VH-VL binders against Lon protease homolog 4, chloroplastic/mitochondrial (LON4). Designs and how they scored, part 38

Target 1, 223 residues: Lon protease homolog 4, chloroplastic/mitochondrial (LON4), of Arabidopsis thaliana (Mouse-ear cress) (q9m9l7r79to301)
Amino acid sequence: VIALPLPHKPLIPGFYMPIYVKDPKVLAALQESRRQQAPYAGAFLLKDDASSDSSSSSETENILEKLKGKELINRIHEVGTLAQISSIQGEQVILIGHRQLRITEMVSESEDPLTVKVDHLKDKPYDKDDDVIKATYFQVMSTLRDVLKTTSLWRDHVRTYTQACSLHIWHCLRHIGEFNYPKLADFGAGISGANKHQNQGVLEELDVHKRLELTLELVKKEV
Key: E = the ipSAE of ESMFold2; O = the ipSAE of OpenDDE; V2 = 0.75 times the mean of E and O plus 0.25 times the DockQ between their complexes.

## First folded at step 15 (VH-VL; framework fv_mosunetuzumab)

Design r7 (from q5 with light chain Y100T; at its last look DockQ between E and O 0.77; V2 from the best seeds 0.00; counts 0 for: pae E 2.3 > 2)
Fold by OpenDDE, look of step 15:
Structure r7 (fold): chain C 223 residues (1-223), chain A 121 residues (1-121), chain B 112 residues (1-112)
Amino acid sequence: as target 1 above (223 residues)
Amino acid sequence: EVQLVQSGAEVKKPGASVKVSCKASGYTFTDYYIHWVRQAPGQGLEWIGWIDPYDSGTKYNEKFKGRATLTADTSTSTAYLELSSLRSEDTAVYYCAREYDYGSGDYFDYWGQGTLVTVSS
Amino acid sequence: DIVMTQSPDSLAVSLGERATINCKSSQSVLYSDNNKNYLAWYQQKPGQPPKLLIYWASKRESGVPDRFSGSGSGTDFTLTISSLQAEDVAVYYCQQYDSTPTFGQGTKVEIK
């Protein structure tokens, strides 16, 4: 897959993320992927040393433009997200997160768009009838409800999320309409104001119960 | 009623490829993982890999990496297993199976009827 | 890969009698964090695909008769048929799903 670096936030499964791709080669590659009925890329968060949260958009873009090939692969997290390329308009690309990926090897050695081989990750098995995981699930739900009622920021995030989903409501509602354990964990993390590092931690956690616990901690901080 | 209906028996020469289909019905195709398992004559069961029809995510047994390709067509609710570079040892009944629940674990509640693939010179 | 070993390879039991099949894993399939055993049992009759009987080592699949039960933990598991019926003649497989799914070699259950 084409590896797309994300400077500020990892792509959480179930969420939409607009990105701007200025490199015409990358853009062309993404377009080609769509034409070949393989509308997927890998979205990977940049490591903290690769970008600063305080960096201007222009600075971030400059950094991204300079990172290519081996340099880029060393600056992104190993675990990312399978991203469906929903649309391409000019330099704007809309991504939809699906599942976690792990980079296994770099395919491209040249200044071409970074392409990587990936493992598609799956959550660790869990017993949905387990009382412990159920309890945590309900705690997360309860806390999220409270936060959504009291915090305008969260409401705004949800609003933005729903607006982004307007064109592809089915994909977005996958998490909203049926909040199973992993979906709830992802949803909470996705709408949280947590920093990119914390969100990356959630993304990397394949134990559903542990991921719920992480999400719970993030949501509690919003209260 | 949940059903997985597989394509008919295949006879192939060594080095050839085979593509087996598995048509799902009675449930939402994209809501469940499809696994593939084979069984050589008189032998046990061997896991090949899984596919998530929703996003075409896949995982393979290392033994089959590079030779097995799993695909899914959501428009027809059909999963496919393609196995290349066939060997005599690949002679087996190939099963598609539905994972019990989405993400719950790699155990299977519904199975196809199986497709016999015979590889002979 | 986790190796699953069943014993015995074949079992002949009289109708109405208890049948016991053992399954051993090369490593524990008990997940310490949730204390769940990632083990399933299947029944396979001739010319048919496997049928799920038990999952999570002891949970019986819907529609499976009460005479079937699963027990055990860690590396040692047992499938018990409390009273063997004629329709129970089949090959039974254990399967772990703690890692890449692997199956036991199967145990053939016949009527004595």
Scores: ipSAE 0.794, ipTM 0.903, lowest interface PAE 0.7, mean pLDDT 90
Fold by ESMFold2, look of step 15:
Structure r7 (fold): chain C 223 residues (1-223), chain A 121 residues (1-121), chain B 112 residues (1-112)
Amino acid sequence: as target 1 above (223 residues)
Amino acid sequence: EVQLVQSGAEVKKPGASVKVSCKASGYTFTDYYIHWVRQAPGQGLEWIGWIDPYDSGTKYNEKFKGRATLTADTSTSTAYLELSSLRSEDTAVYYCAREYDYGSGDYFDYWGQGTLVTVSS
Amino acid sequence: DIVMTQSPDSLAVSLGERATINCKSSQSVLYSDNNKNYLAWYQQKPGQPPKLLIYWASKRESGVPDRFSGSGSGTDFTLTISSLQAEDVAVYYCQQYDSTPTFGQGTKVEIK
């Protein structure tokens, strides 16, 4: 897949993210991927020293355009997200997050666009009927219902969710009880006030119970 | 109610490719992983890989990586196994199987009827 | 890969008697974080695909008679048929799912 660096936050499964691609080589490669009915890229959080919260959008885009090949692969986290290329309109690309990926190797010595081989990650199997993980799941669900019901601070984060919840809080409240365990963990992390490192930690955690525990701690802080 | 119906038996020569289909019904196709498992005559079971029909994510048993390709067509609720560079050792019954529950485990509650692939000169 | 070894390869048991099938894994399939054994058992009758009997080492799948039970932990597991019935003639397989799924070689159960 084409490796797309993300400067500010990881792409969490189930969420969409607009990005701006000014490098014509990268944009052309993304358009070609869509033509071949392979509309996917890998989206990976940058791990450079500069805080994405401290950078302007223009500076961030310039950094992304300058990092190439080996220099870029050393600056991104090895775990990222399979990103569906939903639309390309001018320089704007809309990504939809699907599953976690792990980079295994760089495909070409060419620096642009960076192309990597990946493993498609799957969560470690869990027993959904086990009392311990069920209790954690219900705690996360209960906490999220309280947060969504009692505060307006999370409304903007809900907007980036691709399910019906992304546009409407009442749809989110209606559907949250239908989330499976991984989806609930990812949703909670994505709408929390977690920093990019905490979100990256959730993205990397394939043990579903541990991922729910991480998310529980994040959403509890928002109550 | 849940059914996995596979394509019919195939006879191939060494070096050829085969594509086995597995049509799913009675459930939401994109909610469950499909696994492929084979069984050589008189032998045990060997796991080939899985596909997630939702996003086309795949994983392969390393033994088959490079020769096996798993795909899914959500418009027809059909999963496919393509196995290339066939050898006589690939003669087996090939099964598709549905994962028990999304993300809950790599064990299988529904199986297709099996497709015999015979590789002979 | 985790190698699964079953014993015996073949077993003959009188109707109504107990049948015991052993399965040994080359590595522990107990995940310490959840204390679950990642092991399943299947029944395969002639001309049919496998049928799930047991998962998480000891949990019986819906519709499976209670004469089937699973036990064991770590590397050593047992499938027990407490009172063999005529319809239980089949080949039985263990399978681990702690990592890349692997199956035992099978145990054929016959009536004496």
Scores: ipSAE 0.609, ipTM 0.828, lowest interface PAE 2.3, mean pLDDT 86
ESMFold2 (binder alone), look of step 15: mean pLDDT 92; pTM 0.932

Design r8 (from q5 with heavy chain Y54W; at its last look DockQ between E and O 0.64; V2 from the best seeds 0.00; counts 0 for: pae E 2.1 > 2)
Fold by OpenDDE, look of step 15:
Structure r8 (fold): chain C 223 residues (1-223), chain A 121 residues (1-121), chain B 112 residues (1-112)
Amino acid sequence: as target 1 above (223 residues)
Amino acid sequence: EVQLVQSGAEVKKPGASVKVSCKASGYTFTDYYIHWVRQAPGQGLEWIGWIDPWDSGTKYNEKFKGRATLTADTSTSTAYLELSSLRSEDTAVYYCAREYDYGSGDYFDYWGQGTLVTVSS
Amino acid sequence: DIVMTQSPDSLAVSLGERATINCKSSQSVLYSDNNKNYLAWYQQKPGQPPKLLIYWASKRESGVPDRFSGSGSGTDFTLTISSLQAEDVAVYYCQQYDSYPTFGQGTKVEIK
């Protein structure tokens, strides 16, 4: 897959993320992927040393443009997200997160867009009837409800998410409608104001219960 | 009723490729992982890999990496297993199986009827 | 890969009698964080695909008769048929899903 670096936030499964791709070669590659009925890329968060939260958007973009090949792969997290390329309009690319990925090897080292081989990750098995995981699930739900009632920012995030979902209702409803344990964990993390490394931690956690616990901690901080 | 209906028996020469289909019905195709398992004559079961029809995510047994390709067509609710560079030891009944619940673990509640693939000179 | 070994390879039991099949894993399939055993049992009759009987080592699948039960933990597991019926003649497989799925070699259950 084409590896797309994300400077500020990882792409959480189920979420919509607009990005701007200035490199015409990358854009062309993404368009080609869509034509070949493989409308997917890998979205990977930049490591902390690769970008600063205090950097201007222009500075960040400049940094991203300079990172190529091996340099880029070394500056992104190994675990990212399978991203559906929903649309391309000019330099704007709309991504929809699906599942976690792990980079296994670099395929292209040349001037071409960074292409990597990936493992598709799956959550660790869990017993949905387990009382402990159920309890944590309900705690997350309860806390999210409280936050959504009291915090306008969260409501705005949800609104943005739901608006995006209106364009891709099937993908969004898959995550929002069922609110199963892993989906809730992802949802909470995705709408939280947590920093990028905290969100990355959630993304990397394949133990559903542990991921719920992480999400719970993030959501509690918003209350 | 949940059903997985597989394509018919295949006879292939060594070095050839085979593609087996598995048509799902009675449930939402994209809500469940599809696994593939084979069984050599008179022998046990061997896991090949899984696919998530939702995003075509896949995982393979290392033994089959490079030779097995799993695909899914959501428009027809059909999963496919393609196995290339066939060998005599690939002679087996190939099963598609539905994972019990999405992400719950790699155990299977519904199975196809199986497809016999015979590889012989 | 986790290797699953069943014993015995074949078992002949009289109708109405207890049948016991053992399954051993080369590694523990007990997950310490949730204390669950990632083990399933299947029944396979001739010309048919496997049928799920038990999952999580002891949880019976819907529609499976009460005479079937799973027990064990860690590396040692047992499938018990409390009273063997004629329709129970089949090959039974244990399967772990703690890692990539692997199956036991199967145990053939016949009527004595």
Scores: ipSAE 0.784, ipTM 0.901, lowest interface PAE 0.8, mean pLDDT 90
Fold by ESMFold2, look of step 15:
Structure r8 (fold): chain C 223 residues (1-223), chain A 121 residues (1-121), chain B 112 residues (1-112)
Amino acid sequence: as target 1 above (223 residues)
Amino acid sequence: EVQLVQSGAEVKKPGASVKVSCKASGYTFTDYYIHWVRQAPGQGLEWIGWIDPWDSGTKYNEKFKGRATLTADTSTSTAYLELSSLRSEDTAVYYCAREYDYGSGDYFDYWGQGTLVTVSS
Amino acid sequence: DIVMTQSPDSLAVSLGERATINCKSSQSVLYSDNNKNYLAWYQQKPGQPPKLLIYWASKRESGVPDRFSGSGSGTDFTLTISSLQAEDVAVYYCQQYDSYPTFGQGTKVEIK
């Protein structure tokens, strides 16, 4: 897959994210990939640098234009997200998150744009009938329903979710009980306003009970 | 009622390819992984790989990586195994299997009826 | 690869008597964080696909008779048929799912 760096937060499965691609080679490769039957890229959060407090949207986007090849692969987290290329309008690319990926190696022939081989990650199996994980799941669900009814800030974050309820909060509240355990964990973390380190931690956690516990802590902070 | 119905038996020559289908019904196809497992005559079970029909994510047993391709067509709720560069030792019954209990594990409660693939010159 | 080894390869047991099948994994399939053993047992009759009997080492699948039980932990597991019935003649497989699935070589159970 083409490796796309994300400067501010990881792409969580089930969510979409606009990115802006100014490098003509990367944009052309994404346009060509989208025309194929399986228009996917890998989306990977940038690692923190050791440099100064210099973050702005303009400066981070300029860093994205400069990083290529070995420089880029060393600057991205090895766990990211399979991203569907949903649309391209000029320099704007809309990504939809699907599943966790791990980079296994750089494709040497494709340094610009960076192309990597990946493993598609799968959650560690869990016993959904275990009383402890089931209780955690229902705690997350109940807390999310309460927060979404009372907190307008998180309602804006729901708009980035791709399921049927992304723009219709009452429909969403009716259907969050239908989420499986990992989907509920991802949904809660994605709408919580968690910082990039917390979201990357959720993305990397393949133990579904631990992921639910991480999400529970994130959603409880609002309550 | 959950059902996995596979395509019929195939006879192939060495070096050819085969594509086995597995049509799912009675559940939401994109919510469950499909695994492929084969069994040579008089032998045990050998895992080939899984596919997630939701996003086409796949994983292969290294023995088959490079020769096996798993795909899924969500419009027909059908999973496919394609095995290329066939050898006589690929003669086996090929099963598709759904992983157990929505989202919880890599063990299988529903299996297809099996598809015999015979490779002979 | 986690190698699953069953013993014996075949077993002849009189009707109504106990049948015991052993399965050993090349590494532990107990995940200490959730204290679960990632092990399943299947029954397979001629011309049929495998049928799930036991999962999480000791949980019986719905509709499986009480005479089937699973036990063991870590690397050593046992399937027990407490009172063998004629319909229990089959090949039995263990399978781990701590990593990608691997199966034991099978144990054929017959009536003596």
Scores: ipSAE 0.576, ipTM 0.808, lowest interface PAE 2.1, mean pLDDT 86
ESMFold2 (binder alone), look of step 15: mean pLDDT 92; pTM 0.933

## First folded at step 16 (VH-VL; framework fv_mosunetuzumab)

Design e1 (from r6 with heavy chain D55S S56G Y102W; at its last look DockQ between E and O 0.72; V2 from the best seeds 0.00; counts 0 for: pae O 7.9 > 2)
Fold by OpenDDE, look of step 16:
Structure e1 (fold): chain C 223 residues (1-223), chain A 121 residues (1-121), chain B 112 residues (1-112)
Amino acid sequence: as target 1 above (223 residues)
Amino acid sequence: EVQLVQSGAEVKKPGASVKVSCKASGYTFTDYYIHWVRQAPGQGLEWIGWIDPYSGGTKYNEKFKGRATLTADTSTSTAYLELSSLRSEDTAVYYCAREYDWGSGDYFDYWGQGTLVTVSS
Amino acid sequence: DIVMTQSPDSLAVSLGERATINCKSSQSVLYSDNKKNYLAWYQQKPGQPPKLLIYWASKRESGVPDRFSGSGSGTDFTLTISSLQAEDVAVYYCQQYDSYPTFGQGTKVEIK
């Protein structure tokens, strides 16, 4: 897959993320992927040394443009997200996060768009009927409910960036009889104001219970 | 009722390719991983790979990497296994199977009826 | 990959008697965090796909008779049929799902 660096935030599964791609070669490659009915790329967060929180958007973009090939691969986290290329308009690319990826090797050695081989990651098995994980799940749910009630900004954010539940996010989260723990964990993290490192930590956590715990910590800070 | 219905038996020559289909019904197709498992005559079960119909993501047994291709058509709720460069050793019944939901592990609660693929000169 | 080894390869048991099948994994399939064993058992009858019997080493799938039970932890597991019935004639497979799914070689259960 084409590896797309993300400077500010990892792409959380289930979320939309607009990015700007200035490199015409990368854009062309993405367009080609769509044409071939493989509209996917890998989205990977830049490491701390590659981005500054205080840098302007323009500065960040400039840095990204300079990072190519081996240099780029060393500056991104190995765990990222399978990103569906939803649309391309000019330099704006809309990505939809699906699942975690891990880079296994670099395919392209040239200054061409970074292409990598990836493993598709799965969550570790868990017992959905386990009382402990259920408890954590409900804590996350409860906290999110509180956050969403208190802050209209969060509602707007959810509406804008959630893939499947733009109109009825709560109904999507609460499936009667279905405990979709992973998605809740991802959702909570995605709407949180957590920094990129915290979000990356959530993305990398394949233990669903642990991921829920992480998410809980993040969303508690929003209350 | 959850059902996985596979395509019919295939006879192929060595070096050819085969594509087996698995049509799912009775549940939301994109909510469950589909695995493929084969069984040579009189032999045990061998895992080939899985596909996430939602994302199109796949994972393969290393043994089949480069020869097996898993795809899914969400519009028809159908999963496909394509196996290329067929050998006599590929003669087997191929099964699609649904992984139990909610990340409870890669055990399989529903299976297709199987598709016999015979590779012979 | 984790190698699964079943024993015996074949078993003949009289009707109404206990059948015991063992499964050994080359590595522990016990998840340390939740203390669950990623081990399943399947029944396969001739001309049919495998049927899930047991998951998490000891949990029976819905609809599975009580005479089927799974036990064990770590690397050693056992499927027990407390009272063999005629319809239980089949090949049984253990499967681990801690990593990539792998199956035991199967145990053929017949009536003596």
Scores: ipSAE 0.017, ipTM 0.570, lowest interface PAE 7.9, mean pLDDT 85
Fold by ESMFold2, look of step 16:
Structure e1 (fold): chain C 223 residues (1-223), chain A 121 residues (1-121), chain B 112 residues (1-112)
Amino acid sequence: as target 1 above (223 residues)
Amino acid sequence: EVQLVQSGAEVKKPGASVKVSCKASGYTFTDYYIHWVRQAPGQGLEWIGWIDPYSGGTKYNEKFKGRATLTADTSTSTAYLELSSLRSEDTAVYYCAREYDWGSGDYFDYWGQGTLVTVSS
Amino acid sequence: DIVMTQSPDSLAVSLGERATINCKSSQSVLYSDNKKNYLAWYQQKPGQPPKLLIYWASKRESGVPDRFSGSGSGTDFTLTISSLQAEDVAVYYCQQYDSYPTFGQGTKVEIK
């Protein structure tokens, strides 16, 4: 897949993320992927502090344009997200997060844009009927319902979620009750005010119970 | 209501390729991984790989890497196994199987009926 | 690569008596963090695909008769049929799912 560095936050499964792509080779490669009906890239959080204070997407994209090849692969987290390329309008690309990826190797050291081989990560199986994980799941769900009823900030964050939950609080509260365990964990983390390191930690955690525990910590800090 | 229906038996020569289909019904196709497992005559079960129909992501048993290709067509709810460079030891019944519950298990409560692939020179 | 080894390869048991099948994994399939054993058992009758009997080492799938039970932990597991019935003549497989699935070689159960 094409490796897209993300300077500010990781792409959480189920969420939209707009990015701006200034590098014409990267943009052309993304357009080619959509043309060949392979509309996917890998989105990986940049390890460096973005360096840009109060950065605009254009300033951030200038930094992204400078990093190539082996220099870039060493500057991104190895675990990221399979990103569906939902639309390309000029230099704006809308990504939709799917499942976690791990970089296994660079395809070519000098290749531009950077292309990597990945493993598609799969969550470790869990026993949904185990009392401990079930209790954690319902604690996350209960906390999310309380937060969504009482704070408009998190309701605004829900608008970046792709599922049919995004606009109507009453339907959203009912709909999250139908989420499986990893989806609830990802949803809670993605709408929280977590910093990029906390969100990267959730993304990397394939043990679903531990991921739910991380998310519970994030959502509880709002109450 | 969940059903996996596979394509019919095939006879192939060594060196050829075969493509087996697995049509799913009775559930949301993109919510569950599809696994492929084969069984040589009178032998046990051997895992080939899985496909995530949602993303097209795959994982293969190293034994089949380079020869097996798993694909899915979400518009028809059909998963495919293509096995190339066939050898006589590839003669087996090939099964597709759905994992138990999305996000909770890599064990299988729904299996296709099996497709016999015979490789003979 | 987790190798699953069953014993015996075949056994004959009188109607109404106990059948015991053992399964050994080459490494532990007990995940220490959740204390779960990632092991399943299947029954396969002639001309049919496998049928799930047991998962998490000891949990019976719905519709599976009470005479089937699973036990064991770590590397050593047992499927027990407490009172063998005629319809239980089949080949039985263990399977681990701590990593990508691997299966035992199977144990054929017959009536004596």
Scores: ipSAE 0.646, ipTM 0.833, lowest interface PAE 1.9, mean pLDDT 86
ESMFold2 (binder alone), look of step 16: mean pLDDT 92; pTM 0.934

